# VHH binders against p49116: the designs that were tried, part 202

Target 1, 238 residues: p49116
Amino acid sequence: EGPLLSDTHVTFKLTMPSPMPEYLNVHYICESASRLLFLSMHWARSIPAFQALGQDCNTSLVRACWNELFTLGLAQCAQVMSLSTILAAIVNHLQNSIQEDKLSGDRIKQVMEHIWKLQEFCNSMAKLDIDGYEYAYLKAIVLFSPDHPGLTSTSQIEKFQEKAQMELQDYVQKTYSEDTYRLARILVRLPALRLMSSNITEELFFTGLIGNVSIDSIIPYILKMETAEYNGQITGAS
Short names: E, the ipSAE of ESMFold2; O, the ipSAE of OpenDDE; V2, 0.75 times the mean of E and O plus 0.25 times the DockQ between their complexes.

## First folded at step 15 (VHH)

Design gx0 (framework vhh_7n9e_1; at its last look DockQ between E and O 0.67; V2 from the best seeds 0.00; counts 0 for: pae E 8.6 > 2)
Fold by ESMFold2, look of step 16:
Structure gx0 (fold): chain B 238 residues (1-238), chain A 119 residues (1-119)
Amino acid sequence: as target 1 above (238 residues)
Amino acid sequence: DVQLVESGGGLVQAGGSLRLSCAASGFRFEDYGMYWGRQAPGKGREWVSGISGDSSYTAYASSVKGRFTISRDNAKNTLYLQMNNLKPEDTALYYCATESYSYGPEDYWGQGTQVTVSS
């Protein structure tokens, strides 16, 4: 009982590796993305309702939605990250890979289409001027999705999602009282998150010299980390 | 470092009650969610009930909802499970766990406390 989120769950501050290199490289992109991933996982674990569901349920939820949480994080932090510059650097790297015949032409087309859809999503969120409270509730709605296969405790997850939706509605109606359709415009953007492929996200942001392991496989370890370990991973220090 | 010690199990007749305790040490108890799990003979591990660090949220498996009550006392670093109207199918090794429990799924619970419900 009580509110699903508190003010501590609204704060979502990403710290970028410094300084930004003159030409972006794979290491900078991967470090930046890793910080966002760990920040997103730390955010999810800090929610009391999430804590109450138990470790197996927590792991299942995050495995099902980590890419959606990450994509919302990209949109929220797009300016701090200089995301458009990062995506342009990725596109240039992929175009050079065509010359070296490293990837199939069909795969490169899929990746380029994904990049355009990601940019369109981030632009649409920026045009709506989504604030930090709205992002926090959208992330909670995505996190507490009862319709993913293999979940246990779906009734309780459904109740938490309904609570997140109710609190978002209350917030939007109070804060944006003259904009009757703001909530509807915000919620209509959520299905677009399902257009984002987790394997392409891994390829774009998490493929590097190391890390032959998928995000799915490391989620249980990330969720078990103590707070000090999270802070080290978010800043790049242990 | 992190230590969880369960107690309060025993033999009880169907319809009876037991209260389990879990003494926690080695971490800041109030910052972490806690849960109870159980493992019956020939069965896999089953999540039973969970509670948030500040007790503001609780959750229960359908098989125990209405019969079991989870609680915690953050001043005493202790987790509790009140089990009422016990059934023979509740017979299991009961263990407590936390977010900071570092063992894998088969190893993240300690010795546990045995609950045996006779018909």
Scores: ipSAE 0.014, ipTM 0.522, lowest interface PAE 8.6, mean pLDDT 82
Fold by ESMFold2-Fast, scan of step 15:
Structure gx0 (fold): chain B 238 residues (1-238), chain A 119 residues (1-119)
Amino acid sequence: as target 1 above (238 residues)
Amino acid sequence: DVQLVESGGGLVQAGGSLRLSCAASGFRFEDYGMYWGRQAPGKGREWVSGISGDSSYTAYASSVKGRFTISRDNAKNTLYLQMNNLKPEDTALYYCATESYSYGPEDYWGQGTQVTVSS
C-alpha cells in the first residue's frame, strides 16, 4: 500500500461567505461553520484508506470524531475565519443573554468554559506553528481512532492510525530535523480535543441551521453527497 | 442512475473457491470506493470488504481476512471478490455497494448473488 495521505489531502482551503456583515450574526457564523464541517467531511471521504472501510464504519468513525475534526479545522483556518472575531461576537451575545435572562447561569458558565478551552487549543496550535502536513496527519490520527465505543473493525482502524502516526513522525523528522521534540509537543495537544463537548459546539456554531436535528443525525447524509454537492456547500453555491 | 449487477454465486463445498463480479454503471466508477456486503439467512447486512477508487487500499472484516481478496478493474467498471477456503458460515446473499450519493443513510445495494457453502 502507498502512503496514507497524498499532497491532495494536505490541501485544506476554506472559502468564507462574502461579504462579511458589518455586525456578525448567527446566520453568518452558522454558514461559516457549515462550510468548514462540509470541507472536513469531504476531506475524510477523499482518503483512500477511509474509502476502503465499509459505510457503517465510516459513519461511526465520523460520528465519533466530528467535533475533534471540526476543532482542528477551526485551529487550522483560524486566520481565514477571523475566528477571534467570531468568538468575541459569541461572547457578546452570551453577555446580552445574561442581561435578558434568556439562558441559565449554569449553561452560560459551561459555554464560556468551552470557549476558553477552544481559545487555548487554537493558541497552542498557533504557537507551535503547525503546518498543513501536520494538520492533515493530526486529522487522520483523530479520524482513525480505534478506541470509540461501538466500533467494529477496530484492528484495521488501529493499523490506519498507526500508519498516520508513522508518516507524521517521518515528515516531522525530515522537515524539522533540528527540533528533536517537536512531534512530542504536537501530540500532547491532542487529548484536549476530547475535553470539548460536541453539544456545546453545536450550540455555538450550528444553532439555527440544523434546527432541532443534531450533527450526529445528519452526518450519514453529508458523507453520501456527490463531489459537486460538497463543492456547492463549501462555496455556498447550492 | 446507479446500477450494480452481481454475479458468480453458486453452490460450493467447504474448502472450495468462488469469484464474484459486480458490474457497475451510472457513475464514475474510478472515483468511488466499492464494497462487498452479505446477508445470511435471518440476519442483517454484514460488511465483508472494501476497496478505494484507485485500488491503493483494501479492508476486510476479521471473519474473511486472509481468505477473501477484493479487487477492481476500473477500465471494465467491474468489482471482484475472490473467495477461498469457503466455510458453511459464509453462506449468504452477497451484495456490492458504493459510497455514491443516495437518498438516505444507507448504501446503494445491488440485487445480490447467492453463495451456498455445503458442509
Scores: ipSAE 0.437, ipTM 0.770, lowest interface PAE 2.7, mean pLDDT 85
Fold by OpenDDE, look of step 16:
Structure gx0 (fold): chain B 238 residues (1-238), chain A 119 residues (1-119)
Amino acid sequence: as target 1 above (238 residues)
Amino acid sequence: DVQLVESGGGLVQAGGSLRLSCAASGFRFEDYGMYWGRQAPGKGREWVSGISGDSSYTAYASSVKGRFTISRDNAKNTLYLQMNNLKPEDTALYYCATESYSYGPEDYWGQGTQVTVSS
């Protein structure tokens, strides 16, 4: 078998909606997030190993890890997205909701903590100066996680994950030979992704766009889009 | 229009072998992963095996791993499934499948070919 990932899988270029508004409204945030989500799923579909697992398994995998993939994407595309500005805007919108007594104190705390976790994670990744290859392998490791409930073909998924891990190890060893602990520092960031709520992520980034429709419910549709459609969604107006 | 036509099914005794073929048309065959699925009597559709567009990766359901081999010839727009050591529980209508080309929830499937394994 060839490598799990190729150079084509390293490229992860997000195109933001244009023009950027002076005030980041909910629509802009949701559209930006949607493009990132589509890009992430398109990326997954471009992996031969992923293509081989079957639609049900693929759907299950993505449903299980979309929040993690999305979060890694946020970190990777933080500069292009002006993520800090987006998060600030989200907080401002939340403040308006708070003033209107639409949220419970507990919910406010949960949401704010989630935003903090997102920011901290992205900052941590920036501090580590994670490159495109490392992001690609991290996403692959996250994608091919066999430990999610309800998965089939877990043995094969595990093999793919191991391959991703090995390739990452080889890459880091080759590229960052002077830093013998880089791999460990990178991998220890992954648990942070599991602590983030997909529901809150969905609410913060997607409710303005999909309304009552869940990301879970639309994943099969996104995965079945043609490549051209993915590109259209990423680079063009929906 | 996407078209998938399966062939190669039949009646075989347990322990026997069959080779299924799927002729594909109406799309760029090499750009997409292909799958075999099956539907046994009284059961739902079951994924059996998949192969990437470039054939670099294959995957199998646990129930068929080691017995079935998926392959493809992109020059011929054909998908294959070599089925060895067949068991009665492999009896099903076997479908060739590719991903949907729309926002629809369903994959494109052929009409299927019947595989019957006798005890």
Scores: ipSAE 0.840, ipTM 0.925, lowest interface PAE 0.5, mean pLDDT 91
ESMFold2 (binder alone), look of step 16: mean pLDDT 84; pTM 0.846

Design gx1 (framework vhh_7n9e_1)
Fold by ESMFold2-Fast, scan of step 15:
Structure gx1 (fold): chain B 238 residues (1-238), chain A 119 residues (1-119)
Amino acid sequence: as target 1 above (238 residues)
Amino acid sequence: DVQLVESGGGLVQAGGSLRLSCAASGFRFEDYGMYWGRQAPGKGREWVSGISGDSKYTAYASSVKGRFTISRDNAKNTLYLQMNNLKPEDTALYYCATESYSYGPEDYWGQGTQVTVSS
């Protein structure tokens, strides 16, 4: 009973490391991305429906969809992050690597294609002027995806996804009543999230964090954090 | 800390085959794209083939496409290059390297293994 998401789940506030350095570096990019990742995981674990699935299912779901959640977070927080500046710095580094023959042509193509897809996605969301409520439900739709390999409780996950879709539809129809095709324009953006490689996302945004540990490996730890521990991570305070 | 050790080179007749191996240590092998490059005497380095960390993406230089196959065994921290239908122009020192976009340390690459193809 009741809505899948509450008012608290609409609030999504990223606090950036301050100030932005004169020259972007892997540490600043990694810290910024890590804050967004931790915020996204805290958001997911706070949903009662998510908690009801149990710890093992929760871990499997987030491992399967963290890149989709992270990318939605990049789009939602693009202005706060100065994402365009970060991506421009990455492209400049990539151009220098071409000149020095440090990267294969294949890898350059993969990364440029990923950056292009990310920019296109963020531009689409910005042009649609996606609001906080819409972002919350889009994140819920990708979180409660029953179609990832190896998942258990797929029937229950599918019910939560359908509930998220239903509540998004209700919101859009009431709030944007004059725009009969808005929901369709929003939902058609979601498939693009699965075309973006989590490995390339890790390389671009998490090099300083990953070191010898992948995002997949740290997900269970983050999901088990107490609220105080989590808040310490995203603010840099104890 | 990062170490890359190539092996499997040798002398082979035109039309023959060789399988090169690159043993990696000191990093999470599965997190990095890898590639094979080569350098013939008196020439610059040439990119030959690359593979993503999860093996989903592979690419080949036009000169080797259809003849060479790149693969990896992440459980063994090993990168492979299967070379078939070798030509004299494939004669070079073959080396493996990581593909990295960090703003920190430079790319890591090994010392290489010599491949000589006689006509």
Scores: ipSAE 0.000, ipTM 0.122, lowest interface PAE 15.9, mean pLDDT 81

Design gx10 (framework vhh_7n9e_1)
Fold by ESMFold2-Fast, scan of step 15:
Structure gx10 (fold): chain B 238 residues (1-238), chain A 119 residues (1-119)
Amino acid sequence: as target 1 above (238 residues)
Amino acid sequence: DVQLVESGGGLVQAGGSLRLSCAASGFRFEDYGMYWGRQAPGKGREWVSGISYDSSYTAYASSVKGRFTISRDNAKNTLYLQMNNLKPEDTALYYCATESYSYGPEDYWGQGTQVTVSS
């Protein structure tokens, strides 16, 4: 038995490329986002319950939820990333593109709506002062979602999700005993993650990927990286 | 090169037992999760049971829970599946597989061992 997550799985430390450039550019943003994505996938792979499901199931789960995991990671690491500065730079670029008549108005509106949804999500998490344990269990709830199309034999995934929910409840009731409605306030934030387009996330954060490679296409390869390779992507610059 | 060799299958009467073994080589067995899958005639592959690298976590498909037990011996690079109270519905080719993420995007499944349960 044992808990679904250990203290090792609560630790989530993003190391940013250094130094930060004077002017934000596509390469810096893409490298920063890639490090967060790799950290998120390595985190998922390290969960014993996840390992026990097998590679085909693991790949399907991560393909279905990478955008939700990534967005939770953005919220958790917003300060380390200077996310507000990155988003402001993107907004400024989009406004200049409108003035220079380079992009369609409809596309710009979609991207701006996505940015506003992302900012609102991150702000709500910051106001709730979500801690590392809570983030770990929210990510586990998202990861072990049995309701994605194409999954087979979903009962075990559902049991892991329920276990994550139960352990989160136990933690919140113990740690924030005088805030009766904290868990409810946290959980009502999760549906917003499903409204955020993975295509727009790719456009905003992964434009620097070579060869028109989609995140869905590289997920199996990222999951297959050795631990040393993961650590190189997360902490190393070479 | 990853090699997985299953054994222990055979013909057994309903209610009987079999113990499957999977001998692994070509990778650091002790560092990877392992699982058993099966493919019944006319059906796709079904995940049966999985075990973490250190045996601290095991999981089972609902169809086999309580009847099958997965285990491993890291010193012998061997994975086991103890199958009790076998049913005709358990008839399938059983494969072991590794979550060796370092070896490319496909699962490394062995050749399989046939389990046939007569009514």
Scores: ipSAE 0.000, ipTM 0.328, lowest interface PAE 12.1, mean pLDDT 82

Design gx11 (framework vhh_7n9e_1)
Fold by ESMFold2-Fast, scan of step 15:
Structure gx11 (fold): chain B 238 residues (1-238), chain A 119 residues (1-119)
Amino acid sequence: as target 1 above (238 residues)
Amino acid sequence: DVQLVESGGGLVQAGGSLRLSCAASGFRFEDYGMYWGRQAPGKGREWVSGISHDSSYTAYASSVKGRFTISRDNAKNTLYLQMNNLKPEDTALYYCATESYSYGPEDYWGQGTQVTVSS
């Protein structure tokens, strides 16, 4: 059979809300994050292997891994998002909230540790200069994870993950032949994505969602969106 | 002050086994991926095996796959390499390393432990 991913799956273009406000606010951060989330889910939907697993399995996989896909997307799009500026604004808000609201020290510590882990991950990917091909295959490895609780068809998912790993290895070996350790250095970093809580990601990036809607609850609807509806969400098109 | 201290090396005959240990301190060991590398006399560094922070993912160089097993004990801040069916070509200085980017652009490596496999 052909490759797991085509050239169309390597292209990952985030369109930011425009204009960027003078002062970053929850609404701008939430809209930016939502666009990245929708782009990530649309990317997953476009993979023939993913489609072949069927709707129930697709929903279960994305519910299990959306935070990992989102974090890889943050790393890949860090420059276009000005992620460092967004994270600095979030940190500043949290520091001001300590003085105003007297929130639990443990809660603040957990959120700050999450931000630190996110910065560390994004910095490591930037330093390794991960390319678009590598990001596409890392996302595929994360997406086709057979080890999440409650999954069915795990043998087929595992085969797709193995295919993703094999194709990534082939690409890196041919493209970065001078760096024998590149693939290993990249792959041992992937499980760190699971150190980051999806609940804290929701608090940091999706607080602006209307009606206390969780990411878990909207995933089935995003996966069912018509292409036109999806494009309206990620571009703000009129 | 990051410190990595390897131990467990020695002289062993072909077909034998050794277990290497790496004691880590000065960082949150449980949050970082770790790996073992080796350097034979007069040769460059060779990556041997890696393990994720939670042990959910392991990887091996083709030359050692099926013979070596990497593991970790996060409660003890210790990384292990179980080496079975050793070959003379496995003779090298073995070192552990972390990919923590908090310590700069380069991997942080220990001083190593010598493994010598006789024919």
Scores: ipSAE 0.006, ipTM 0.303, lowest interface PAE 12.1, mean pLDDT 82

Design gx12 (framework vhh_7n9e_1)
Fold by ESMFold2-Fast, scan of step 15:
Structure gx12 (fold): chain B 238 residues (1-238), chain A 119 residues (1-119)
Amino acid sequence: as target 1 above (238 residues)
Amino acid sequence: DVQLVESGGGLVQAGGSLRLSCAASGFRFEDYGMYWGRQAPGKGREWVSGITGDSSYTAYASSVKGRFTISRDNAKNTLYLQMNNLKPEDTALYYCATESYSYGPEDYWGQGTQVTVSS
């Protein structure tokens, strides 16, 4: 079989909005997050195996896993995004919301727990020094998850996931031959992604741009965008 | 330069069969996934079926699963779609495309091949 991913699918380059404001605001954070989301969707759509599954299946897969792909993207692009600075700004906004009596203590606790889990995940990936090939295959494993409700072609999706796992194993064994348990340490991080609420991710990163509209509702439209439109969203050129 | 030429369409009665062909040139055919799409008059484009470069994976839209079979002959640089038990709802212009994001369904506006199914 030919490889599931080519070198073009390993490349994942986020272009941040420029210039960075002196003080981070909701619009800058939302624009940065939107660029990462669009880059992640464009990445998924560019995979031949993904397109072979069909438009309805593609939409269902991305609706089910966008939060996992987005979170992996946050970890991968943490330095480019200055993610720690963005999260600090979000925390400051939450503290201001408490001060202004806009959010309940229980809601603040839920959101802060989400931020702490996100920080822990990104920190664990950084400590493992996950490289670009490993991120590409982890995203592929997440994307080709056959266990989401309502999916068609589940046997085919499972085959693509197994192929992603096999190719990741081959890569890790060749590149990190001295670290026998590296693959296991990497894979055990993935279940944490399923515990992160997509609703809280939307609230933290997307509320300023999409208002009350869910990411789920816009995914079909993003996936139908032409390459030039994706590129414009990724770079802010359009 | 990538070139894709579809053929094999025509007029058939409901319940009939057609075999579509797509002749590819200008790229290393076996290295790219291929798919068939269709567009009915007054309707949007619909993805129909896809196949990987090595034929290890195939997928079908729910509307055609069990009736259509996608295949390819890499030695001949040709993609096929075997269409059985055709329905009036299958009436559309059928086109083929590569799985490259430079040549996705949104990027291909070629001639295609017309399939008309009468009731």
Scores: ipSAE 0.000, ipTM 0.174, lowest interface PAE 13.1, mean pLDDT 81

Design gx13 (framework vhh_7n9e_1)
Fold by ESMFold2-Fast, scan of step 15:
Structure gx13 (fold): chain B 238 residues (1-238), chain A 119 residues (1-119)
Amino acid sequence: as target 1 above (238 residues)
Amino acid sequence: DVQLVESGGGLVQAGGSLRLSCAASGFRFEDYGMYWGRQAPGKGREWVSGIAGDSSYTAYASSVKGRFTISRDNAKNTLYLQMNNLKPEDTALYYCATESYSYGPEDYWGQGTQVTVSS
């Protein structure tokens, strides 16, 4: 068969809400994060190999890995998002919660450690100067992970992951031929993604969601969206 | 309005072959992945095989790998499932669905086509 990813899958453009408020608020952060999440899910749905796995498998894969995809997206789009400014605003919001006795000391510690880990991850990716092709393949490796608990059949998923790994290797060896250890440096970054709590990511970036709606519960509905609906979500137009 | 109509089922002996068809209308067929599912008597629905909109990728459940072949004819808005070396365990109502998820197992409203494999 052809390549797992085409050049169209390398393009990953986040459109931020406009205008940017003078002071960041939870609504703007949630809207920005939601656009990135929807862009990430639309990206996954555009992959022919992903389409071939069918609805149930696609839903299970995205439920298992959405936090890893989202975090890779944050790293890739950190400059466009002004992620450091968003994280500073989140920290200020958390400090208000501490002053109002709304969160325990243990929870604050967990959240601050998560923010630190997220910053370190994004900094490490920036330092490695990960390009668009490398991000696309890293996202594919994460998406086609056969080792999540609860997946009923994993052989086909594993084959797609191996294809992603092989194509990443071919790309890096050709493009960065003089940097023999680049692939290894990139791949050892991936385990850190699984150490970051999806629950804490949800609290930090999606706290503006109405009601007690979890990302896990809305994933099937996001995946059901037609292309026009996805475009509306990622640009704010509808 | 999306419509999916399955055909080609029947009674066949173990080791035999059948080719199922799914005629689709009401959407841009070539833009969506398609899949076949089945439901055996007294059991839940099982995903069988899927194919990308442009036919560049196919996927199969382990239970049918090597025996079934999924294909599509986008000019005819038709999805196919070639079933070879059929086993009694393949006895089920077979249905097709779009990858769009609106007409997946939980939202499917077609009748399907019955496949019965005797020994």
Scores: ipSAE 0.232, ipTM 0.653, lowest interface PAE 5.1, mean pLDDT 85

Design gx14 (framework vhh_7n9e_1)
Fold by ESMFold2-Fast, scan of step 15:
Structure gx14 (fold): chain B 238 residues (1-238), chain A 119 residues (1-119)
Amino acid sequence: as target 1 above (238 residues)
Amino acid sequence: DVQLVESGGGLVQAGGSLRLSCAASGFRFEDYGMYWGRQAPGKGREWVSGISGDSSYKAYASSVKGRFTISRDNAKNTLYLQMNNLKPEDTALYYCATESYSYGPEDYWGQGTQVTVSS
């Protein structure tokens, strides 16, 4: 059969809100993060193999892995987002809020540990100089994870994950032929994504969302959007 | 362009009621959650209430819960906020927005509608 991903799936272009404010605020961070989340979900929906699994399976997969996809997206788009500046602003906001809101030391520790893990992950990916093809396949590997609780048809999901792994191997061996252990160095980074809390990611990046809306609750709606709506979210409707 | 036009504000006595409207255009209104926010004089922006595209989910800030009711008419591309038992602390500029748009300088909302509650 044809490849799991085409060249169109390698293209992952985040358009940032404009203009950038003089001082970063919760709303700018949330809008930036929301654009990345929409881009990631639109990317997943464009994969023919993903479409072939059907709506119920698609929703379950994205609900299970959105934090992993989002984190890979943060690493891939770190320069475009000025992620280090965003994280510094979040840290500053948290330090000020802690002094006023009497947060527990344990909660502070958990949030700061999450930021440190995120920084370590992004730094490791930058150090490895992960390219667009490698990011596309890493996203496919986490998307087609057969080991999340509650999944049905796990055999088919596993088949697509294996296909993603094989195509990544072929690409790396062809493109980076002189680096015998590059694939192993890349793949060993993936387990760290599952140690990162989706609840803490929501707190850090999606605080500007309305009401008691969780990412989990909006995923089915995002996945059912037409292409025009996805483009509107990424670029801003005009 | 996404256009949001708020109306229905005014001066009202404490304990009174107002109904705000937001006329939306430039996007598929029924596909997006909508919300109302407000900004009091000299203060930052505050989220007030939100509603899903199909009206099945509604949420309210603690300060307005039980007094305000959010609703929408997708056939008319209009969002509403029914405000009852108004208090002086509800005095603010009220604006509507889609769930995916920020409250920053690049916001896709109108100029808002002023609500003033006198004691």
Scores: ipSAE 0.006, ipTM 0.127, lowest interface PAE 13.5, mean pLDDT 81

Design gx15 (framework vhh_7n9e_1)
Fold by ESMFold2-Fast, scan of step 15:
Structure gx15 (fold): chain B 238 residues (1-238), chain A 119 residues (1-119)
Amino acid sequence: as target 1 above (238 residues)
Amino acid sequence: DVQLVESGGGLVQAGGSLRLSCAASGFRFEDYGMYWGRQAPGKGREWVSGISGDSSYEAYASSVKGRFTISRDNAKNTLYLQMNNLKPEDTALYYCATESYSYGPEDYWGQGTQVTVSS
């Protein structure tokens, strides 16, 4: 039939909050991360195959994979976000918390390990020079994961994932014809996404939301947002 | 929206026991490490004990190790501190908090529960 993704699904443009503060603060980091999360969810809901699965399945899939989609988005938008600067600010804050004896050594270790894993992942994607089409298909492979517990329509989800894998293969074979092992190098990066804790991601990037709502609780509302309301969130209500 | 409410403090003789509770609401309790801290009159805050969200890891300050036990019940959104062999130097206001990496002040501390240990 038709392709799983169209050229419109390759476009992934993050608009950062403006103006950038002189010193990074929790509000700026949270707003930036929220915009990326909203962009990622709007990207998912725009895929006809995703829409065809129905609202209950859509909600379950995004709840299961939002951290993987968000992390791929961080890697894709790392330069636009100045992610290295954001991570440095987080590390500096953690160092101050250690000095004040506010956090356990175990928790600090877990968070630092997560930051190092995230930096390693983003650096590996940068070194591979992953393009926009490749990111779109990697996000589709992650989104249409049939192996999450509690899913219905797993056969249909698996077929969409296989279609994403096939279209990625066709793209890489055509575009990078001289690099016969590029697809393998790209695909072996994906398992690392499942080793990164969604609760640590939430704590690092969504601190401003921690006291009010969890990402899990807002997912159904984000997926149901009207296009105008969504555009307000990702562009800062321009 | 986040609330932490401590209870279980009181006056106890040296060598006695107390069990503190912290009722949490307004956030996904199971996704956060939690800790107990204390503040004695005229002194700074001291970290006492922490526990990971899934209870796979616990840590204790040297001053309380072997005497205190931290635990949690994620189904009840409740954190506990079992305090045994209490000493006069354990006298303090005990409070619970999330192990948060926020960039501002820790807004997720309860008002605390007073523990007084007499000699």
Scores: ipSAE 0.000, ipTM 0.194, lowest interface PAE 13.6, mean pLDDT 82

